# VHH binders against WD repeat-containing protein DWA2 (DWA2), part 18

Target 1, 350 residues: WD repeat-containing protein DWA2 (DWA2), of Arabidopsis thaliana (Mouse-ear cress) (q6npn9)
Amino acid sequence: MQGGSSGIGYGLKYQARCISDVKADRDHTSFLTGTLSLKEENEVHLLRLSSGGSELLCEGLFSHPNEIWDLASSPFDQRIFSTVFSTGDSYGAAIWQIPEPYGQSNSSTLECVASLDAHVGKINCVLWCPSGNSDKLISMDEQNLVFWSLDSSKKSAEVLSKESAGMRHSLSGGAWNPHDVNSVAATSESSIQFWDLRTMKKNNSIERAHVRNVDYNLKREHILVSADDESGIHLWDLRKTKFPVQELPGHTHWTWAVRCNPEYEELILSVGTDSAVNLWFASASSEHKTSESPVEASRQRVNPLLNSYTDYEDSVYGLAWSSREPWIFASLSYDGRVVIESVKPFLPRR
Short names: E, the ipSAE of ESMFold2; O, the ipSAE of OpenDDE; V2, 0.75 times the mean of E and O plus 0.25 times the DockQ between their complexes.

## First folded at step 8 (VHH; framework vhh_7qbe_3)

Design U2 (from R6 with A30Y Y104S; at its last look DockQ between E and O 0.86; V2 from the best seeds 0.00; counts 0 for: pae E 6.6 > 2)
Fold by ESMFold2, look of step 8:
Structure U2 (fold): chain B 350 residues (1-350), chain A 115 residues (1-115)
Amino acid sequence: as target 1 above (350 residues)
Amino acid sequence: QLQLVESGGGLVQAGGSLRLSCTASGRTYYMGWFRQGPGKEREFVASISGSGGSTYYADSVKGRFTISRDNAKNTLYLQMNSLKSEDTAVYYCAAEGYSYGLDSWGKGTRVTVSS
């Protein structure tokens, strides 16, 4: 895994698609990642960035018998995370607990603290409520949203509500609005749908084909970023969704994921099937923007690409900023290579 | 909705070669070939990443089969060399379409390797 990049590398033994920041770890910058092997036993790795920031250390290696298609760390407990997985011809999702002692690498197995059993089809994602005081989850299959209440002490997850998104849509994922815990964006083949969790009804949508991924800006209340497979990256002001407020080129092949920086509101990362990670500077804000006068003064005409990280040998699928050290991100390519990079050279002085 | 159409199957002598293709009706990411021999369960043969940068093979075909793809044509290939009688099977193309995972399957193409 060494050589050819400025980042800090770590190699998973198998193919991989998912990585998550361990937001609830207040003491270390940590990530969880899992493997995707068709025939081999799969693994979950707990990775910690060393105190000097020079090395990724495996703090735990745990067996997971299924291919892991999505993984998300709990925002309220660093030992708890979700996986979306497959077993032969069926799919599942579950909530897991890392065994005690935390941070010790060994052969121990994960404890399943809840299974998300309300789905009869492929589960695409699990979203954690972004409030640290909430035990609420959303899970999605291609047709349904399920809203859950988790009680990890009783090892149970209760369905609070379930609603169909309609048969013509294949839901693929989404994001929970950090500015409104009752609002969830769901991506589908033909639209971005906005759901109110109090009613479990779709309140609005943006008609847009092949949206793969969305993320809310944590600092700009009305800004959503979307990744389209073939149309790049779009920034939306959710008060006025007829046209995006900014377009970014994305990738030379399909843009797989986008992530807004948790501290620096203009920074966006994207990853793609062109084996690249792109760092963008995007000036869109929640404030109104009206006709920018001189073309030379337009921020929309400045090259928004701050850097392209191209040392990857395969599609990059995994992407996570560190919430604890917001100038740091982790990327994960399909061949199992995790890379930590710092964006400090590109930071604004705000 | 994603449709997969295999072609290129047929009868071939042991030691011979055959090339399978699979054309998708739309965008695909992860793709693979699987096979089901007489009286056996369906088994993994080979897979390829969305970019084509990573390929993976079952041990029984490693060194003899080559998977590749042409993303401009939405087409997956399997070059099968040094064929053996145990390679006789129906070969299925599988793909990750808009939704993740290998959830789209072709109807298969038969390959028969004669002694």
Scores: ipSAE 0.044, ipTM 0.538, lowest interface PAE 6.6, mean pLDDT 84
Fold by OpenDDE, look of step 8:
Structure U2 (fold): chain B 350 residues (1-350), chain A 115 residues (1-115)
Amino acid sequence: as target 1 above (350 residues)
Amino acid sequence: QLQLVESGGGLVQAGGSLRLSCTASGRTYYMGWFRQGPGKEREFVASISGSGGSTYYADSVKGRFTISRDNAKNTLYLQMNSLKSEDTAVYYCAAEGYSYGLDSWGKGTRVTVSS
């Protein structure tokens, strides 16, 4: 049954790799995406799902001067977001504000709120504090973490603290712990590092090679999920970090990113260079109910893969759950195709 | 650090063809070709996605050049057809490794198109 892609599509003019949920928009299901064009002027698109859920509309199109490699919407203001971009010689990061009024007017210019210019090395990511009430953010380059305070009124960002991870560790990204605002996970070539922002020290690590991306479970305090290039998806209990509590096969090529559902703790999405989005059912409960009966054990091997979305023509790099409608997600393939999908049919029956 | 080694450059007559190769020492994602002609700045030629599903070309080479890759061999290719004198340049391979962006570059291979 070639499940016809029930998804809603939107096409960017250029290639792209980053998409973010607009968390602060409580009225609409909205996403921000940025283009990665080496030749042309780049763009940020504000996309909004129609009230009927049948169309994805561009609410705003904004010029961005550089290739956008990463993009993240602020949790406290729907108009504020960060980008990581190429500068020609290196990579930088900045905080932007969508001007008011914003609409479909071609060539609206973003206002630069702050440049994160404390880095000498190549910036890899910007993380926003997940509490929604904080204007704190973290930026990472290959070797350093910088902790910032953003003053939106003054349009400035101040460095609160900076620390080096050392030359042996090439940092590639991370996630802010939603259960502890003083804790951040950073990915490197050889490990997941856990940093305490109060002390700016690494207090723990998971030794694992080729971790591409990590995400915290929002409902389970000690659960972290990682996407590993070749080894798939791993669920970690941060109380016991020697071994993953669950392993998922991931993708048939490279697993690029993973996202935990904001409401449904067992649902995980992943994307990869196999041009697919996978929906997983993952349970961190080690309670292997040793059901004594071999027959019952065979029935209960629930295929952890709930669904695979394969209607993409290129690698899928971007992935975002909607915080407003947690059964909706957006995906972005490299060729600039945005797809909105609903996972309602796969939701656990309450 | 990811090492890139270009090969296949040389002297070719106008209208001729040449195939460049770039071998990577490890896994690569986004890859591309750039070139720098005499007295010119380095310019974009072509790029290809990690899976090879998407390719992009500069207008100056569109329809004449074809970028491709073999991930099993960690090799990037540039088939250059209908070469022109203006295509004379040192061609550079670039690749995305573990970090974002084109952070690895080859030493380049020289292509000379004689009229």
Scores: ipSAE 0.395, ipTM 0.726, lowest interface PAE 2.0, mean pLDDT 90
ESMFold2 (binder alone), look of step 8: mean pLDDT 87; pTM 0.884

Design U3 (from R6 with S47W; at its last look DockQ between E and O 0.70; V2 from the best seeds 0.00; counts 0 for: pae E 7.4 > 2, grease 24.3 > 24.2)
Fold by OpenDDE, look of step 8:
Structure U3 (fold): chain B 350 residues (1-350), chain A 115 residues (1-115)
Amino acid sequence: as target 1 above (350 residues)
Amino acid sequence: QLQLVESGGGLVQAGGSLRLSCTASGRTYAMGWFRQGPGKEREFVAWISGSGGSTYYADSVKGRFTISRDNAKNTLYLQMNSLKSEDTAVYYCAAEGYSYGLDYWGKGTRVTVSS
């Protein structure tokens, strides 16, 4: 079955690595993406899926002064988002606001709400508190976590606390626990670290090398999924961290990122440098019903890979589920191609 | 720490060709070549994405140089054709590692183009 690219495409002028769901937009399925250009002024694109679901439209095009390496939309305001960007010698991070009114004009300028300038090291990510009502942020550089309070009205961010993760572990990213607003997972070269924001202490860790990305299951407490560069995808029960609950093969090359579906707890997306997006069915239930009959056991080994989207010409780095329409996701390949896909055919039959 | 080792440099006549290689000790995403000529600052030569699907070249080498990679071998290549005296430089391999950007650098390989 020549799975014709059923996806809706949008092309950026420049290379790109980051895309985010606009969670706070309850009226539209929207995504933000940022460009990575060495020579040109960079751009942030606000993309919106048409009401008929047949087109991806650019609702806003905004100039950004630096190469954008990471981008995250705020959960409480559809106009507010964060970027991690190159400063030439290092990396910075800032909070931006989309001006009103905004259009497709290249002349539209983002308003800088706050600069996250508490970092000495190379900043790598900004995490928004998932509660939707919180103005709290976490930023991480290679060695430090900084906890922020954002005041959008005053256009300022205040450092609440800062802590070093130690020199032995280079931090690369993380995820905010949606089930516990006081807990953050941070990835390093050698481990997943779990931090308590109240004490700014590491309470626990999973020893695992080359974890590139992590994401929490939104429906199942204590389930964390990791993308490991060369070893694939692992599901973790945080109550039992010695071994993963499930292992998925990931990608044929490096696995870059993983995202849990916001509504369907068994659905996971991953992207990689094999130029593919994979849709997985994963079950955290250890109840492998040992069906006694070898024949029944063979039939029940449902291939955890539901679908593979391979219509990309470059590494896929960006991945985002729609919170508004949980059966829709956006992917971004390095060459600046955005693709919107529907996973409706693969949804569990209620 | 990831190590990059360049090879393939040497003496070549103007108009000639040379192929550089860079072997990485581990996983790399984006990779690139830079060069530093005598009395000059280090300059960008070429860049290639993790999958090899995207490439970018300096204007001075566009159409003459080709960057490629073999991910199975963790090796980066630079095919240099129609070499000019101006191409004389130490060529450096750079790679994106665990963090963003080109964080790792080789020691360089010398290319000398003789007129």
Scores: ipSAE 0.551, ipTM 0.814, lowest interface PAE 1.2, mean pLDDT 91
Fold by ESMFold2, look of step 8:
Order: sequence, then structure tokens, then C-alpha cells
Structure U3 (fold): chain B 350 residues (1-350), chain A 115 residues (1-115)
Amino acid sequence: as target 1 above (350 residues)
Amino acid sequence: QLQLVESGGGLVQAGGSLRLSCTASGRTYAMGWFRQGPGKEREFVAWISGSGGSTYYADSVKGRFTISRDNAKNTLYLQMNSLKSEDTAVYYCAAEGYSYGLDYWGKGTRVTVSS
């Protein structure tokens, strides 16, 4: 752990899979992460990047009753986050509130705001609506999609609708379209499905086996990025989904997650079970790029890999850009090592 | 759907050694071993990360059992040394697959330690 790293490191004592940017923290660059210890002893850590950007500080350590498989911070309230958890026969998803995110804290206990208890099977993810200033959520098990409205004042969650995706799809995750709050992409073993939340109908799909993860481009309305278990990354123009518009190599083992940069539209990060984080430049996504001449256009960058971060001892599962400082990202490897890196060396000169 | 097949179980004298294998029909992430003794609940034995770099053990087997994997062969191993009568159980291979959690289980292989 920590040895030989060029980034800013922080160690959890237990195995871990999830980390989230605290997007609603407008004063600090901060992240939430949680453990999946096989013992009855799990934790959530609130981490803040120091004012000088030189160290990662634990601002809160909170007990969580179960193994945390997924975690997401509310985009609208820095003290609110979701977990997806499972231990033995116990499973679920819940919404939590932390007592004091910064400064002196006199409590290490999370308050449960709501339980997402409309599922018959194990829940795989919770998605927060990214826009519209609404506390709306999607939760998924392998067979069902549940749409929720969260009332933080009453500390309750109400099911707005529920629909089955069918027994053969095995939903695993997804992303909420930041350009259309009524649209959600859901991943499965056989496809990427596109759901209309007004009707709760699947209205399109991309048939592709073993899609692990997807993310929408925040600056390009129709661009989706997918991670494939076959060590590939594909960019899709959702207006014409027959073929991807670009393919990136991904990782030498499974590409676990991909994340589009929130400000720099050509930057994509990926993490993999090959113990690497890869930074990509997606030149095909630059719709407004003009070529100066045929000869000069032919000299475009042909190697899309800008950098590979390889100082990890185990598979990397967690990945989050900072929305507050979009050149900063956090990564999390299975052994509980969090690393903060800056991609400033790869940005346009300013 | 991913299939896990255990092998290598059998009868062994106390103090002896045995090596269990589990072959997966496809790619896997983290994997491990659980066991269920006569009249007991299934319990954790050992766990190994997808890369093979991190290993975890139950207190009852630390120092005696070694978990390893060969990703080229999609095979998980458990080397069991200094076996005791209390190690008598059906040993199950478990794996993380496409979804989160321990979704895939083998049918088990029996280990009997006599003395």
C-alpha cells in the first residue's frame, strides 16, 4: 500500500469497491468511499483533498452495518448518499445522512433517511437524477427497475413506478442521461437498454454481450461510452447506434468502469482488473474540430492513450472525477487504496 | 451462465495434505472457498482477488491453508496442510461474476479427515 505511488494516497483497512465524488460540496474537493469487509465491520470514509492539494484527509469515519458494493453521493446535498449492500441473507439499498461533513464532529453514526425496499432480489445499483434539482432515484435488481421520489424532510422514499426488464437480461447497472432526465441507460449481460421513465418502457437497445459499465458525455448530448468485458471501450452516437463511432483498447483484462470528464469533453478515464487506470483522448468525439488542411489533418493524434497509471497492487474498481476540480480524479483498488491524481499535464496549455 | 466445478476432495489422515481445485467455465473476478461441516452452517474459508494479489483467510485455517489461482486456466486452488478432524466438510467454490456479490457456487467436493 502507499509505497512507490506518485499520487496522493489514502488507505482503507479493508477490501473496497466503491468511491463517489461529493458533487454537492462546493467548498472542498471531497469523496465518499466504503468497505466490503467479509467481517461484520464496515465503514464509510469522507475524504477531503487539502487546501494545498498535497494530502487526502479523513473528515469523517462512519460505521455501516453491511458490506458496501456500491455508493453514490447525492448531487444536491453533500450530507446525503446511497449505499447498495449485501451480507449473507441480508441485502438492500438505503439512503444515509452524515452528521457533520467538516470541522469538529461529535458523532460517528449514520442516520438512515430511507430504505429502498421494493425489491425481491439483490439490488445492483442506485442512480441519482443528475439534473432538475429533484431527489429522484432509480434502483435496479437483476430483473426490475424501480423509480423513486425521496422526501428528505419526511425521511421516506416513495415508489413512483416499477417495471420488469425480463428474466433474461440480468441488469447490472446504468447511467442517467444528464441531457434528458426521463432517459436512463441500463447495462445487462446481453445489451445496453434505454428506458423512458415517463412510460417505463424500453424504447431502444444496443445488442452487445458483457457490457460492464456506461457513462454519458456531459458536453455531447448524444455520446455514450461503454466498457466491455473483452477489454474494450466503445463510443456510441445514440442517433445512429448500428456501429460505434470509436473503439479504444481498454485494459489487458476486464475494463471495469469508464468515466467521461465533466468539463473536458475528449477525456475519458477507465479502470480495470489489470491494476491500471488509463486516461484516453477520444478524438472522434470532437464534433466541432476543424481540419486546417488535408495534410495537417492527417497528422492528428493516432495514439489515444494519454497516460497509464500502474502503481497499484490489485484490481482497480473505483473511479470518480471531481466535478469541482475537473482535472482531479480519485481511484480505488480492491485492497482499499485510494489514490488522487491530476491530469493537468495532459490538458491544453492555459 | 458461469459454471464452477470442484475436484480434489477425498479421505485423508489427520496431519495430511490435500489440494482442491475449482475450474470456471469462463472469466471470473474474485473467488474463494467456503465449507459446511456435518450439522453446521456454511462458513468462510479463504478468498482471493481477481488478480491473485490479495488473499484473505478465516482464523481457523491461517497458516495451514493457501489459496491461489491460475487465470490462464480459469482455475482456483486451495492447498490444505496439517489437516484436522474439524476440517471435515463439503468445500464449495464461490465466485463473483457479472453482478455484484457471491452469485456463483459450485456443487462442492467432500473432504473427510480420519483419525
Scores: ipSAE 0.015, ipTM 0.522, lowest interface PAE 7.4, mean pLDDT 83
ESMFold2 (binder alone), look of step 8: mean pLDDT 88; pTM 0.902

Design U4 (from R6 with Y98W Y104S; at its last look DockQ between E and O 0.86; V2 from the best seeds 0.00; counts 0 for: pae E 9.9 > 2)
Fold by OpenDDE, look of step 10:
Structure U4 (fold): chain B 350 residues (1-350), chain A 115 residues (1-115)
Amino acid sequence: as target 1 above (350 residues)
Amino acid sequence: QLQLVESGGGLVQAGGSLRLSCTASGRTYAMGWFRQGPGKEREFVASISGSGGSTYYADSVKGRFTISRDNAKNTLYLQMNSLKSEDTAVYYCAAEGWSYGLDSWGKGTRVTVSS
């Protein structure tokens, strides 16, 4: 029974890698996505799920001057988002505002709120402070972290602090700790680094090669999930970082990204270059007491893979849970295909 | 640092075929071919996604060129058929390494198409 793709699709004209939940939109399930066209002109699409949940509609199409490699919606304003983009010789980042009225504007032009020009380097990501009231953000390049304060009224961003991770580390991205606004995880080729923003120092690290992406569990403090290119998915207890609490096989090719569900602490999504989205049930409960009793061995190891979505024609790079509807997620494949799916059938029975 | 080495360039008659290869010293994600003809700017030829699931071509080479890759060998290919004089150029391999973006470039291989 070829389980017909129950997903709702939307097609971009160009390649794309980045998609973000519009978290600050409390009225609609909305996503932002950006194109990665080799042409000079790129696009940002504001997508909204219809009230009936049956269609994904483009509420806004905006011109963007460069290839978009990263995109993140601000947690405090549904109109504000960041992009990381190619400048030809390097990469830059900027904060944009969607013109008013939100989703109804005939204007196809984004307003630049701030440019992160003071960050000289190949910027690879912009992280927003998870606290809905914070105008703080972090930009990261291969070697540096820059901590910013955004002043929307002045249309400016100010550097609060800057620190180098050292030349031995090629930083590729990170995640802001939702449980501690002073803590950021940064991924490198050889480790996950934990930075204190107050001191701008690395406090701890997990030695693990080729961690491509990390995400914090929003419901469980001290739980971090990592996507490793070849070794799959690892759940970490940050109190005990020597070994992962759980290992998941990830994808049949490279595991590119992982996202923890904002409401259901056990649900994890992952995407990879095997052109698949996987839904996992993961339990951070350390109680795997190796009870030597043969009888407990028969507890049917519940397959942690709940579902695999494979109706993609290319690598899936983009992934976002809806904060508004935590059972909905958006995925983005490199060919510009956006798919909205529901995981309702797989939700834990409370 | 990721090293890219192109090979397969040479002299070919118009209407002929040539296969270019690019070997990477390590893992790559997106890869592509660019070319620079005499007195011209470097131009996009073709690109391929990390998985190889998507390919893109310049209009000038569509239907004639095929980009492919072997990830097990860290090798990118460009099959060039029905070559024209205007295809004469130095062809460059580009690749995305650990850091995103086509930030790694080969030294190029020369393709000359004779009439």
Scores: ipSAE 0.411, ipTM 0.730, lowest interface PAE 1.9, mean pLDDT 91
Fold by ESMFold2, look of step 8:
Order: C-alpha cells, then sequence, then structure tokens
Structure U4 (fold): chain B 350 residues (1-350), chain A 115 residues (1-115)
C-alpha cells in the first residue's frame, strides 16, 4: 500500500496566490486554485490527489475572466466555489458552479451562480458559513461587511445586511467561527475585529498592526491564531484578548497565512514571503514537570518548529489543509507551483 | 493613502542608459513599473516581490532592464540599459499596499529615447 506522499508538485502556467481545500468532496482529497495572469483570461484548476497518494491530477481546468485574488470552495457542495477577482479597474466577487459532468474539462466555461454586487470598492474576501445546509456568506471590502443569502437553485444572492467597519481599519480578510456561526473575525491593517452577525456590530477587537490572516482552531473552542508582519504568530483565547496565550516566531520575512489543522489540535501551518512553509506544534502551558510519553513529549517541546519546507522559488501565499486527510496539506507559491506534503512523520501517537 | 513619487526620467539617446527611482510614503509589498506610450494602453514592464527576492519582466525588456528595491529607503529602482525608441513612454511606479494588487500609482516620469 502506497501512502505518505511528500513533495508532490503541480505547475500552474501563471502566477497564483490562492488555493482552497474542497471540503465537500467526501470521496477524494481535492483542491481548487486559480491564477493571476496579467492577460485577460485566467484559469481555475480542480486538483485531486491520486488514490495512492503519489501524484496530483488535474480533474478540471476552467476559464475565469479575471485575475483571481481569493478563492474558496463551498463547504456544502463540491461543485460550488467563490472567487474574488480584479483586473485593471474592474473588480468583483462571484459564486461559480463547475459544469457537468463533474471533474471533466469538456466545458471550459464556469457557470456563474451569483454575483456579489453590493460593494463600492475592491472586494477582499468571501467567507462561507461553516454550518451544514447554510446558504450564508460574508463579503468584505476595505470599509464594509456584507451579509448574503445565496439561493443556488434560483441563481441569486440577496443582501441581508451591510455594515461599515470604520475607515481606519482597512479590512483585508477574516474567518468564520466554526464554533459559533454568529461570530466572524475580520482582519485589518490596525486590528482584528470580532463581529456578531445577529446585530452586525463589532463586539470586541484586538489592536495589532498589520494582522494579515487568522484561523480558528477546530478542536479548541475559543482559540484563534493570527499572523502579522511584525511579530509572527499568536494564539488567542477569545474570552480574554488582552494578551496572547502563546507566541510563535513565524517567518524570516512576512508571515502571510496561518492554518490550524482540522483534526490535530496542536498543529499549525504557516507560509511566508521568505519562500517557506513552517509546521508548528502549539502547546498549552504545562502545570506539571512530567514528560513520559510521545504525546506528552510533543506537548512539552522546547522548539515549537517541527519542520520547515523550503523547496520553493518564490513567496508562498496559498495554504490549505485537507479536511478529508488531515495529515495532508497543499501549498502554493507565487510562481504557480502547488506542492502536496504529508505531515505524518510528525504526528504524535493518538 | 500610499503616495509614490517617481524620478529619474529624461531625454536619452538610443543605446543609452537611465535609472528610474520611486519612493513610497509607507509600507509596500509587491512593487512594479508600468509604462504608457503615445496612444497606447498602459503596459507591464517589471515587478518585484515585497522582499526583493523575485523579479518578473515583460519580454520586451528582458536582459535590458533590471528592477530592484531598497526596503530600508522604501525605494524602487528600474535600471534601463540599451534603450530603444520603442521604450519612449511615461513610466509609472505601482505598489501593493495593505490591500492586494498593484493598486497604488505614482504620477509617472517621462522617458524619451531619441534615435
Amino acid sequence: as target 1 above (350 residues)
Amino acid sequence: QLQLVESGGGLVQAGGSLRLSCTASGRTYAMGWFRQGPGKEREFVASISGSGGSTYYADSVKGRFTISRDNAKNTLYLQMNSLKSEDTAVYYCAAEGWSYGLDSWGKGTRVTVSS
């Protein structure tokens, strides 16, 4: 039985910055990624890890009219995904459907399900509600959050609410709390903002400059991880945000993205403009002086960096764990190189 | 918001060299040079990553132009060698600020290459 593939590469022909796990694919480990061609036509690639785990196959290649700056697969339907796009003075965000038959390129044209057209400025991200059967989305520009209801059968999206985040924050992205579907974290140049979707108001904020990215821990309720340019990676307990509960050094240049592992609660990946992917073990404080098992030894590591993957020629911007195979991740460097790695060698005994 | 100021343009004979500079008023990530010739659309010339480690060039300038940056001075450079009359254009500095994309632009600096 072949398993534990490492260093599997796939090349996009153009520059790229975004990749997403196809969480709704229950049969395969799959990813969606898109390009930033300076030409008018761009591409979305649907990639599947082979059953033996030895190669990454292109199961679909679709034309996209604009440069793709963010891309997210629907957690509910493997054929549905969002893009955030811009080319010259044109910008937008849209919801797309991969045409039938699924995973074949006999049609190179994506079908637009809805356009998210309530913004007066460049859209920075789209977040999908993590609850099953939910049709809710958040989109953000620098000033505003827009809350949407998507009806895929009617090919429409309706604005439920729109609210200003304040001019001085310059929103850039965020994450939807998987433990509380009424809560969204939004990143900005000056802070992390926490929004209550029932009221569309900010409930709390963490003042920090240049927070680029956040992710929620799927196994540790109340734990959020952040990446910022100046100080690396921080873990936060959302019940008491005055100080972080843990700090990790990040990258030798800007830390661009951070992702909590969907199953192994101590594992965090980060990518950076230093052309590296770093795997971290994020431990809680120990109240004991014992180190008796591999599990306990892993929890008490002095050096939190488990591995650094450096076989990249450009900044690494894209990062996604596989939800189906949580020891697998995909990374994407700006030159369009997708790399699949397995972290199995670093897993503690469960 | 982010301000970009180009300098170093001027008149130069074909085959000559010229160095453009662009100073940014704040933090920049990716940066690049674009140009617009008479009656033409603005076109890409070169770009450089935020760290300065990766560079990209239009085919028309490869081997003749070199992009570089000094992050301590918030300054982007374009060294233009073996200039041709086709290089005559207004050259614009562009930068990626906090939001993605090369969306911050300078006012441009004129380069005229005489035969």
Scores: ipSAE 0.361, ipTM 0.702, lowest interface PAE 3.2, mean pLDDT 85
ESMFold2 (binder alone), look of step 8: mean pLDDT 87; pTM 0.883
OpenDDE, look of step 8: ipSAE 0.343; ipTM 0.695
ESMFold2, look of step 9: ipSAE 0.229; ipTM 0.641
ESMFold2 (binder alone), look of step 9: mean pLDDT 87; pTM 0.884
OpenDDE, look of step 9: ipSAE 0.336; ipTM 0.700
ESMFold2, look of step 10: ipSAE 0.006; ipTM 0.407
ESMFold2 (binder alone), look of step 10: mean pLDDT 87; pTM 0.883

Design U5 (from R6 with S47Y; at its last look DockQ between E and O 0.76; V2 from the best seeds 0.00; counts 0 for: pae E 7.4 > 2)
Fold by OpenDDE, look of step 8:
Structure U5 (fold): chain B 350 residues (1-350), chain A 115 residues (1-115)
Amino acid sequence: as target 1 above (350 residues)
Amino acid sequence: QLQLVESGGGLVQAGGSLRLSCTASGRTYAMGWFRQGPGKEREFVAYISGSGGSTYYADSVKGRFTISRDNAKNTLYLQMNSLKSEDTAVYYCAAEGYSYGLDYWGKGTRVTVSS
């Protein structure tokens, strides 16, 4: 029974690497994606799941200058999002606003709200404050963190603080702590760094090589999940950072990204360059029920891998849970294929 | 720092074929070939994704050149067929490392196509 991919597909004209949930859209399950074309003209697509959940529709197509390497929707306005893009010589970042009404025409132009031009180095990511009520954002280049305040009404961004992580630490990305708005995790080639935004100091770090991506558990305080290239997925208790509390095998090639489900604390998605999306069941509960019998312990080892989605023709780089419908996720492969899937069959029985 | 070493360049007659190789010292993601002819600016030739599932070619080489990779060997290839005098250039390998973009470059290998 060739388990036909029950997923809903959408095809971009160009290659792509980034997709984001439109968290601020409370009425629709929506995603933003950006193209990575070597050509001068790139696109941002606003995608919306139909009311029946049977189709993925393009609600808006917008021209974007340069190749888009990262994209993140703001948590407070469905029309506002950030991009990291190539400038030819380097990389830049900007905040954009989708014009009203949403147009399907290629002629629709994004309004630039603000340029994040405080970076000298190659910018890697933009993180939005997760509280939804904050107009704060963080940008990172290879060596620096910049803390910003965005004024959408004035179409300006102001630098609040800037700090160097040092030359020994090539920052590649990070995640904003949803449980502490003053804390950010930054990834480097050699560690996960935890920064206090109030002091702009690194307070702690996890020494781990080749951490590609991190995400916080929204329901469990102090739980961080990392995608570690070839070494798989690790769950961390930030109270005890010497060892991961759980290890998952990840992907058969590079584990590129990991996302914790916004509602179901045990569900984790990962994507990789093995052209797969994996759904994991992970429990941070250290309660190793020492089942007395080694035989019973072997039987009850529930395979943490719930499902693997392999109907992709290229590396999967983009991954986003829907905040509105937390059983739905979007994935993006490099060839520009967007797939929407439901994990309803795998939800924990309440 | 990721090192890229190109090989396979040389003299070839018009209409001939040549295969270039690029060996990376470490992990690479997306990779590409560029070339710079005499008195010309460096130009894009071909691009391949990390998995090898997606490729892109300059119009000038489309149908004649094939980019491929062996991830197990950390090696990038460019099969060049039906070579023309206009293809004469130093060919450069580029690779994406830990950060975005093709930021690592080889020293290049010279390809000369003689009429």
Scores: ipSAE 0.381, ipTM 0.739, lowest interface PAE 1.8, mean pLDDT 90
Fold by ESMFold2, look of step 8:
Structure U5 (fold): chain B 350 residues (1-350), chain A 115 residues (1-115)
Amino acid sequence: as target 1 above (350 residues)
Amino acid sequence: QLQLVESGGGLVQAGGSLRLSCTASGRTYAMGWFRQGPGKEREFVAYISGSGGSTYYADSVKGRFTISRDNAKNTLYLQMNSLKSEDTAVYYCAAEGYSYGLDYWGKGTRVTVSS
């Protein structure tokens, strides 16, 4: 679908749950997304926002043999991405390369760079190191974290370390700390766990049931945002984690994902199974403002919701800011609808 | 940990109807029905999102089966109409927990369709 008054649409043929910013594309605002076709044959779509910003174009359509449950573009190579997938009763994760040249409309078989074969069970996510050793990856199954070194030229991935999260936990996802490449947050049914990759041990945890998703603030070194089932969205100062520093309402159903804006430190997006995308403003001041009256101070604390996008017909699972154009985001609803929106109307200089 | 219990299976004449139920002991997101016939591999039947807003069906059951859920009762349903002998199978309820994917399975309920 071409966008309406504010949004630009694109339709996938099948159900879908994952979308990723192609951060390494310096020339275009691009996204990768993949499908959950139950007929086994699935697709990865490479989407580019047109130069006029009026439509999404499919620059590449690639066959993928399995249902794609998670997908992440390499932050350093626009042709490299990971998928987490299933095949019947088995599971896997792999690193793929888009063939050169690319940008075709027909399906094509992706080149597998590496398979992440060190897991004893279903792989839940793959995280790319955001800086430093850019060839490093974390993958998680329900019980274990595996730390990898990827060699694209040899088309191999080697296990650097593997450790258990413990029997009372079921790891579901996480985020790599962009301010400390040795630190990873992992979500589980009972806690947010913080892992030190140098020792492969849990350093600390936030005891909190039903955390769905986390993201680090790229501009505020110690701030983590979490999405809770039924309890909304919480901001944490990792130096003192007994209580959150801010609570946001989240969604009227489960909050599925939360994403901090890479440039505008106050902006947070969330998506939910209530078929909504919500744009939030963190209450912590990032500019030098004076409050000359009690009324103005009170209003700044009353409504952190800047906008709610509610046109969707089903749950919204996928969410990605564009790093190239940080006022742009993509959302993906379960029916395979990708929507591009701009948050320029809501930027702090309002 | 999460438990899924199917019910409603039984013997039914071709052309008849059955309604299967599946109750969950805890939180579920997406859910689905699968089936395994005699000597066959398990196959997909129907799938429903956590909110209930999106549904998907195998080609062999489209128009005859309807998946639904009641989140207040923590229960998944499969209404099966116009049953055929090919529908004879053990039917399994599956659910997504906090991790992605349909990882939790019931023990199944048998449906037998006679001529």
Scores: ipSAE 0.019, ipTM 0.484, lowest interface PAE 7.4, mean pLDDT 83
ESMFold2 (binder alone), look of step 8: mean pLDDT 88; pTM 0.900

